# VHH binders against q08ba6, part 1

Scores and structures below are computed, not measured.

Target 1, 224 residues: q08ba6
Amino acid sequence: ESEYEERRDAEARRVKSGIKQASIFTLEECARIEAKIDEVVAKADKGLYREHTVDRAPLRNKYFFGEGYTYGAQLEKRGPGQERLYSKGEVDDIPDWVHELVIDRLVTHGVIPEGFVNSAVINDYQPGGCIVSHVDPIHIFERPIVSVSFFSDSALCFGCKFLFKPIRVSEPVLHLPVRRGSVTVLSGYAADDITHCIRPQDIKERRAVIILRKTRADAPRLDS
Positions, changes and structure headers below are counted from each chain's first letter, unless a header gives other numbers; Kabat numbers aren't used for antibody chains.
F, E and O are the ipSAE of ESMFold2-Fast, ESMFold2 and OpenDDE, as the mean of both directions, binder to target and target to binder. V2 is 0.75 times the mean of E and O plus 0.25 times the DockQ between their complexes.
[cut] marks letters that were taken out.

## First folded at step 8 (VHH)

Design b5f
Fold by ESMFold2, look of step 10:
Structure b5f (fold): chain B 224 residues (1-224), chain A 122 residues (1-122)
Amino acid sequence: as target 1 above (224 residues)
Amino acid sequence: EVQLVESGGGLVKPGGSLRLSCAASGFTFSEYAAAWFRQAPGKEREFVSAIWSGGSTTYADSVKGRFTISRDNAKNSLYLQMNSLRAEDTAVYYCAADHFTYEYSLEEYDYWGQGTLVTVSS
């Protein structure tokens, strides 16, 4: 109907108002950063990171640096607001190359202020990998949420519902392309008021993303 | 300060090839998305192809498989290899660059060249 169609269009516009994208990282910079990501993967495969730095899932591995948090099946209690930061020292520090090659470049281009980032996560997807619909936990992280895409192109989808066995994903309110070397900045409605995901069909080739965030001063933490 | 200068246009027979170049100056070209647009006589300007800073490419359906976009950041240059040319490809071709690109729409580019004419005729 036209009323539902108008509401969907209005929501798409609200989502877009919270999204900025930039073309910053050059082909050479991407290649350098991608080689560093491969080094992280190799180091993780040798068991050389702290226990909570590495989280493995089918077709998607996550590498937490600076800060890590409980999510999904790791939660002690289910429900909104239940994510908790791990105790200090449970997660490896942000590697120097992330500061030098990624964070400093974003600061130089005015994407984030100096000193903003204290959490960096690398998500490494194999073809057909996905991340289910979620909101980056508002009680853990300040906004904006900044990400940089590597290896291959993909899309962030907003407003999808996931069904399982087998995985099926509803039509998004917004399908946002995320290109190799591009920066995506989520704030406002896009960060807080709608879920986002990556659908399996949007990962055609190996893809990685580096997600850069600041934890809130009042974010709840697991006891030491 | 900022300049984009196209070259390589000319007259070519149907089925022929041309290579367009765009020289960029006055900004850090390697950090920008870059694109080709074209405008045929009596028509509105249309998207042809784009290449992002990380090397990802897109093409309009009408040129896919026939045209190849590329860039050489060391030379601050953008290229369009045009093969299997058709009369319908006759247009002025424009180089464009943008630092903030919204993938849904390639309508908004910050910097534009002045164009190079391609005529496909026997």
Scores: ipSAE 0.132, ipTM 0.598, lowest interface PAE 5.6, mean pLDDT 89
Fold by OpenDDE, look of step 8:
Structure b5f (fold): chain B 224 residues (1-224), chain A 122 residues (1-122)
Amino acid sequence: as target 1 above (224 residues)
Amino acid sequence: EVQLVESGGGLVKPGGSLRLSCAASGFTFSEYAAAWFRQAPGKEREFVSAIWSGGSTTYADSVKGRFTISRDNAKNSLYLQMNSLRAEDTAVYYCAADHFTYEYSLEEYDYWGQGTLVTVSS
């Protein structure tokens, strides 16, 4: 038992070493960005985006901009490592406001270099929504993985196991608060060697996240 | 030059209230997370409360329900409303600010004030 705890603590430290969080978005900026997210949602509801830009689920919607990728629904083989980028042009371009209000701020504060981001994903969660344990596809995206949280406070859990029927989530190795307006940067062990998720119990009200990433030049793509 | 200046400290009886203020200058305060720390005599500096740029707050367990952190970006100010004060709250209270948050190491703030003394005594 003591050994288990020590191992867990050691792993938690490894995870932490790969995490940086920044508080750089003001209340006003958060509100402005959140309004833009609402506009995206509204536009999507009107069917004004390309087919693969919008991915809907009961308690979670995803919006893919710049570069989108598949989770296997369109793939013959499902599972980790099977993710593929859509052909170019299959998703909408990154909105100007994302560049102006989010990416430029990150660049100015030295979080990411200029020109790094070519993929922006907005995940919009309703209460009780979740994202299952995963590693951002290493064959698709370079590191670091950068995300900015909006609307409400939540938590990112590392090292959880999801069991289904019924949905159960094991105790995480690390429970990381992700607050409204906060930037989270994942690299190293946190990005590559451990899964992360958002548990249903950690989304108590609407929460959205903008995930900003760079695709690998050699990332595999689906045929058009 | 970046400066944080605390005020509002003083002598108060147990059960009393104080409001601390921190005035920031020399930087865009609204873009920073801000926090209160305290150091009691003979003890290490400890986290009290933080408020992020997006408005989220956190508190040490020892002060939850009694203390409230807030900020006024227009005034470049940070506040700590302290209610139901206890003898164990006696400490020098420090204001701190940083762009980065340290949930697992909260003492690594870039900017610190000189502190203001709060004494809770009957």
Scores: ipSAE 0.579, ipTM 0.822, lowest interface PAE 0.8, mean pLDDT 92
Fold by ESMFold2, fold request of step 12:
Structure b5f (fold): chain B 224 residues (1-224), chain A 122 residues (1-122)
Amino acid sequence: as target 1 above (224 residues)
Amino acid sequence: EVQLVESGGGLVKPGGSLRLSCAASGFTFSEYAAAWFRQAPGKEREFVSAIWSGGSTTYADSVKGRFTISRDNAKNSLYLQMNSLRAEDTAVYYCAADHFTYEYSLEEYDYWGQGTLVTVSS
């Protein structure tokens, strides 16, 4: 029992060693970016994006820009490397405002190198929405994984697993607050060696996140 | 060929302990989530405990505080320490492994062992 508790504490420390957070965006900057996110949602609702740019799920929509990848539905569940990038041109380019308002700010603050980002995804959650436990696919994306939170506060949970029928979530190793306007950078153990999720109870109000990544040069691709 | 081989089952008195082992071969165990399930006579197979590749764990309510799951990636092995055993723990225990799942369900694991019988009786 003492040994079990010490092992959980040690894992939490390993997770934390791979996390950096910063408050970079002012309330005014957040409001401006949030208005742009609303414009993306409206454009998607009118069917004005390419087919693979928009991925709709109950209480959570994803908007892929620059690069997008398949979810297990197009692949066998077994085996390494289940995810594949869509063919070039099947998702819309990263909007100019994402570069100007988000990426450039992160570069200026030293969060990421200039020219690093070639994939931006916006996740838009309604109250009670979630994203199941996962690791951002290691065979697709380089590290770090950078995200910026908007609209409301929430939490990233590490080391838990979703159970279905009904939906249940195990006790996390680490419950990491992600506040509106904050930047979260995942690398090392936090990015590669433990799952993360957002639990339904941690989405109390509409929330969005912009996730900024670089695809690996050797990432597998559909029909390339 | 992928194999999961359980061992350590047997007869034990109530209040006793057993340690189950599962040896994995034919795949990169360190990349897989691993779990224990059990099936009592006349019941459906039920979840016992899981450990992901990064070391996170979960337990069924019925075994919390009594069972401890662990893994040793260097030895390609999964373990279940079972303490304070009760008659209700009598079941065939199965080792299972899955390579990253975005949905969790009782019977969607990629690989399964043949099971080891645990009997708790006087």
Scores: ipSAE 0.000, ipTM 0.125, lowest interface PAE 15.8, mean pLDDT 83
Fold by OpenDDE, fold request of step 12:
Structure b5f (fold): chain B 224 residues (1-224), chain A 122 residues (1-122)
Amino acid sequence: as target 1 above (224 residues)
Amino acid sequence: EVQLVESGGGLVKPGGSLRLSCAASGFTFSEYAAAWFRQAPGKEREFVSAIWSGGSTTYADSVKGRFTISRDNAKNSLYLQMNSLRAEDTAVYYCAADHFTYEYSLEEYDYWGQGTLVTVSS
């Protein structure tokens, strides 16, 4: 047991070495961006987005902009490594407000270089919502993986396992607080070598995240 | 010129209350996380509390339930309400600001005040 804990601690340190968090967005900026997210939700509810822009699940909705990818029924073979970008034009362009209010802010603060982001995904969680353990597809996205959290505080867990019926999650290697308005940058071990997830118990209030990424030039794409 | 200036320190009896202030100037304070640290005589500087730009707060275990951190962006100010003060709370209190959080990092905040002395004694 002691050895187990020591190993966990060691791995946790390794994970932490690949994580940077920044407090950049003001209260006012958070409110403004959150209002824009609400507009996205409303627009989606009206059916005004392209088919693959919106992905709905219980207690969680995803909105894909710029470049989207699939891991589901569209694929002959499913699972890690099999993800494919959608054909160009199948998801909506990145909204101007994402560029103006989020990306430009990150660029100004040196979090990411200008022109880096070509994919923006908004994950909107309701209380009890979750995202299962995964690694952002390495063959699709360059590093780092950048995300900004909104509406409420939550946590990102690393190295946990999901069980279903009922949904439950094992003890994580690292429990990372993710606060409203915070920027999280994943690289190295944290991005590539360990899975991350959001546990249902860590979403107590509505929480949304904007995930900003760059697709690889050689990322596989579905046929048009 | 970037400046953080603490105030509000003084002598207080155990069980008493004190409110510290930190005035920021020379930078856009609202975009920064801000924190309070303290250094007791003969001890290392330790984390007390932090508030993120988005308003989230965190506290050291030793001060949870007793201290409250807050900010007023319009006044470029950081506050620390200290209740139920104890002798062990005696220290020089420092305010700090940074775009990055240091909960999982050994890095230091970019900006620091000069500190204000809080003495809790009978």
Scores: ipSAE 0.550, ipTM 0.799, lowest interface PAE 0.8, mean pLDDT 92
Fold by OpenDDE, fold request of step 12:
Structure b5f (fold): chain B 224 residues (1-224), chain A 122 residues (1-122)
Amino acid sequence: as target 1 above (224 residues)
Amino acid sequence: EVQLVESGGGLVKPGGSLRLSCAASGFTFSEYAAAWFRQAPGKEREFVSAIWSGGSTTYADSVKGRFTISRDNAKNSLYLQMNSLRAEDTAVYYCAADHFTYEYSLEEYDYWGQGTLVTVSS
C-alpha cells in the first residue's frame, strides 16, 4: 500500500509538471462570457447550429466550433485513435465573442500564440454531469490543450477509470481544482500520457468549460 | 510600481471582529488572484484565504466559517473580514497577488504587502 501511494504520488508529480493554471479572467469577464455561453445554448436549442456543432448527452452538452471531430457512427472503427475531423464546414465557425473575450485574453497573457486556436469546444455540464476518462486525440490536436472554466468550481481528475451502470469512478492520480475563471493548460505527461476526466461528484452546480485547441495539419479528416 | 498595502490591523478581544484591507496599485489587480497569509511570532507564514480573479474563494480549515475574503475591483482592494477571533489568530497578516496554480502555495505569489499586525488578547 505504501509503495502504491508512493508511485501514485510520483505520477501525480509528473502530471503536475505538465499542468499550468492561471487566474486571468475577472469576475466581470466571467459573467460576460457566461452570458455568451447561455446564448450558445439558446441558439442550439432553437436548432440554429449545424448538425455536428451540437453533441447532446445526459447532463452534458458539447458545442463544437471551428474544427470538430467524430468518434461515433460516422467511423468504421471505434475507439481511441480512430477519431477523425469532420469535413470542413460541418461545424459552425468559432464565434467572434470567443475570439474577442477568450482567445485574445489568452494570447495577451502569453498562454497561447496568436493564430493558434482553430477549434473551440464548449462543454456545458449540469449537476452530476461528467466526461469519461480520455486523452485529447493526439493525432487530431496539437499541444497544449487549453481550457477555461466558467459558472462554478469543479475538478479535473487524472488517471481514473469509469465504471457504468451506475456511473462510478476510481480514485484519481491527481485531483486538480479548476475554479471559475481559471485557465488550465495541459502539456507533456498531463496531455499525452494520462487520461483526464470530470467526475459526476465534481459537478455540483452548472459548470462550463471552453476548450481551445489547434488541429494538426496532418489530422485525418472524413471525406466530404 | 507594484504595491500592496495592508491596513485594519489592531488589538481586539477574543470573540471580536476585525476587517483587514489591502490596497493594490501599479498593476491590473482585477486580473489577479489574491490571498491573505499570516505569520505568528516564531511561526512560519501560513495560508489564510484566497480569492481568484473569477471570484472563487478558498480558506484554511482553521479560519473556515469565521473569515471571509472578498474583493472590490473598482477600488483595487482586497478584504478579509475576521469574526470570532481567537488568540491563535494573532499574527502579521499579509496580502498577496499573482497568477498562480495553487492559491495556498507561497511560491505562486510574486507580490506581497508589508503586513498588518492583528493581536487578539483579553
Scores: ipSAE 0.671, ipTM 0.845, lowest interface PAE 0.7, mean pLDDT 92

Design b5f
Fold by ESMFold2, fold request of step 12:
Structure b5f (fold): chain B 224 residues (1-224), chain A 122 residues (1-122)
Amino acid sequence: as target 1 above (224 residues)
Amino acid sequence: EVQLVESGGGLVKPGGSLRLSCAASGFTFSEYAAAWFRQAPGKEREFVSAIWSGGSTTYADSVKGRFTISRDNAKNSLYLQMNSLRAEDTAVYYCAADHFTYEYSLEEYDYWGQGTLVTVSS
């Protein structure tokens, strides 16, 4: 009994060792970026993006820029390591404003080196939206995984399971607050050795995140 | 030189209101999380409220609903509006600022002010 609690606490400490957070983006910068996110949504609603840039789901839409990849129901083969990058040109380029307002700010503050990022994804959640437990595919992306939160506060939960009929989420090993304008950097154990999710109860209002990554040089790609 | 200077403390009757200010200089205040702490005589310093660079706020349970934190980045200033004051709110109030590298704590702020005294007494 006590041994169970000690193992759980030890895992939480391992997760924390792979997490950095920083307060960087000002109120004014958040408002500007949030307006740009609204422009992305409007452009997508008009059908003006390439086929694999936009991925819609109930209460959560994803917008892939620079690089996109197959996952979930999109996979040709099921099982670990089956995600593949889409062919060049099937995903829109990273918008100039993402470079100017987000990436360059992170470089200036020493979060990532210049030239690191070649993939940006915007996840836009409505109240009650979620993302199931996952690991960002290790065979596709280098570390660290960098994210910036917008619109509202939420939490990343580590080590929980989604159960169905009805939908339920087990107690996480670590419940990590992610605040509007804050930067979260995942590496080590937190990025590689434990799953993370966002629970429906942790999305109380509209929330968006911009996730910034670098694809591995040897990442597998769909032929065409 | 980095500096945080609190003001607005004083003597207030129970049930009254007071507004604290903190003027920041020597750093880019708008990019920092900022917070108020307090310390009553003979007690440990305790968290009161924080506001992140993006506007997210948190409050200690003891002050929620009575105190409001805000910031004005154009004036490099942090504020604490204190309403419905009680005797137990008597303390020296400190402002603090930090970027945070991993989940904030009561004692991990980089910059601290020297404090302003608030006394709630009949």
Scores: ipSAE 0.094, ipTM 0.567, lowest interface PAE 5.4, mean pLDDT 88
Fold by OpenDDE, look of step 10:
Structure b5f (fold): chain B 224 residues (1-224), chain A 122 residues (1-122)
Amino acid sequence: as target 1 above (224 residues)
Amino acid sequence: EVQLVESGGGLVKPGGSLRLSCAASGFTFSEYAAAWFRQAPGKEREFVSAIWSGGSTTYADSVKGRFTISRDNAKNSLYLQMNSLRAEDTAVYYCAADHFTYEYSLEEYDYWGQGTLVTVSS
């Protein structure tokens, strides 16, 4: 038992070494961005986006901009490394406000280089929503993985397993608080060597995250 | 033991070129982003360039179009090709590594070299 705890702690330290967080958005800036997210939701509800821009689930909606990719049940062949980018033009372009209010701010603060982001995904969670343990596809996206959280405080968990019917989650190796307006950057062990997830119990209020990434130049695409 | 060791510094005339190298040891360099910083006499240390693990790059405005950062993971090495050098480029150049790079927070980098002096003078 003692050895187990020591191993867990060691792994937790490895995870932490690949994580950086920053609070660079003010409450006013958060409110402004959150209003824009609401506009995205409203536009989606009106059916004004391309087919593959919007992915709906009971307690979670995803909006893909710039570049989108297939995952989960969308794949003909399942398994690691099977994710593919959609053909260019299959998802809507990154909105101007994302560039102006979010990406430019990150660039100015030196979180990411100029011109790095070509994929922006908005995950919008309702209370009790979740995302299962996964690794962002390394064959699709470069590192680091950058995310900005909005609406409410939540947590990102590393190294836990999901069980279903009902949804249950094992104890994580690391429980990382993610505050409203905070930027989270994942690299190294945290991005590549351990899974991360959002547990249902960690979303008590509406929460949204904007995930900003760069696709690899050699990322495989679906045939058009 | 983790080490970053810079080399390639020296005296060069304005308009000249110089290539800096940084040799990494004691950690898995390929998993890290890497950056160059410089500190001129009497000035604060400033960001020069960075390269992510995936190969993406960024540059300070003052060196864009003149400097090129690159890496060789097989050799655990970072490089900075400096062309069209100016007097204002005179500084001690430092190599740094982290899982990712921040341009605004020098203290957040995990590892630093001891630096190599570049002097641009006629």
Scores: ipSAE 0.019, ipTM 0.435, lowest interface PAE 4.0, mean pLDDT 90
Fold by ESMFold2, fold request of step 12:
Structure b5f (fold): chain B 224 residues (1-224), chain A 122 residues (1-122)
Amino acid sequence: as target 1 above (224 residues)
Amino acid sequence: EVQLVESGGGLVKPGGSLRLSCAASGFTFSEYAAAWFRQAPGKEREFVSAIWSGGSTTYADSVKGRFTISRDNAKNSLYLQMNSLRAEDTAVYYCAADHFTYEYSLEEYDYWGQGTLVTVSS
């Protein structure tokens, strides 16, 4: 009873200890970046990216740049630790505008060190889209995990349980607003020790996020 | 040096409107989150509204639907349009700005103005 409330409060504090948020990107910068995201979407719709750059799902598309990864039908087994990077050349390079408009700004403001980022992913959500509970694969990516939100506001939820048949989502330990132009940095407990998700009810309008990460030198690759 | 200077306060009748301004100097205002707080006589300072660099806004429940926060980065200015004013809106209003904000620490802004008085009475 009281112990349940104490455990939830303690976990929320641990999650908060691994989260930083910053207000960096101006209205003008957001508008410029959003226009570039629309260009990426249009280019993908014309089939002009490499095969594994674009990953389509209902109400959510992903655009992998620099590095991408999969559980893949090509893996001999599935489960924790089984994610693999695609072979070099199977995703497109990080576009110059991502370096110039996003990464360089984050470096200048001390969010990440110069030269850290080698993976940029754009997730593009339609209303009602979601990402089920997960941890960004620890064997693939170093920490921190950095994201910048665009188009509309949403929330990143920690500690949710997704159930199926029918789809249900439990009450999160922490509901973290992620606002247009805000930078969210996950490390420690928030990145490694609790799952996070985006619930369908938290995507009310088109939303995009740019996720900036560094792959580990020893991250495994598919087919190598 | 950083300065935030509020203006536009005054006496207004219940049901009336007033627009507060905050002029910012000494920093790159467009990259900062900015907010309005208020303090009624004998009360603690309370959050009114915030606007992030990307344009997202948040409002205290007591002012939703009546107040509108906005910013004009070309003029380094923050605004609060206050409509349908009530006696309980009487307070000194402060503008504030911060570069790193946590949603759970809205009272911990780095830069503050000196305040402008709003009095709502007949």
Scores: ipSAE 0.094, ipTM 0.579, lowest interface PAE 5.3, mean pLDDT 87

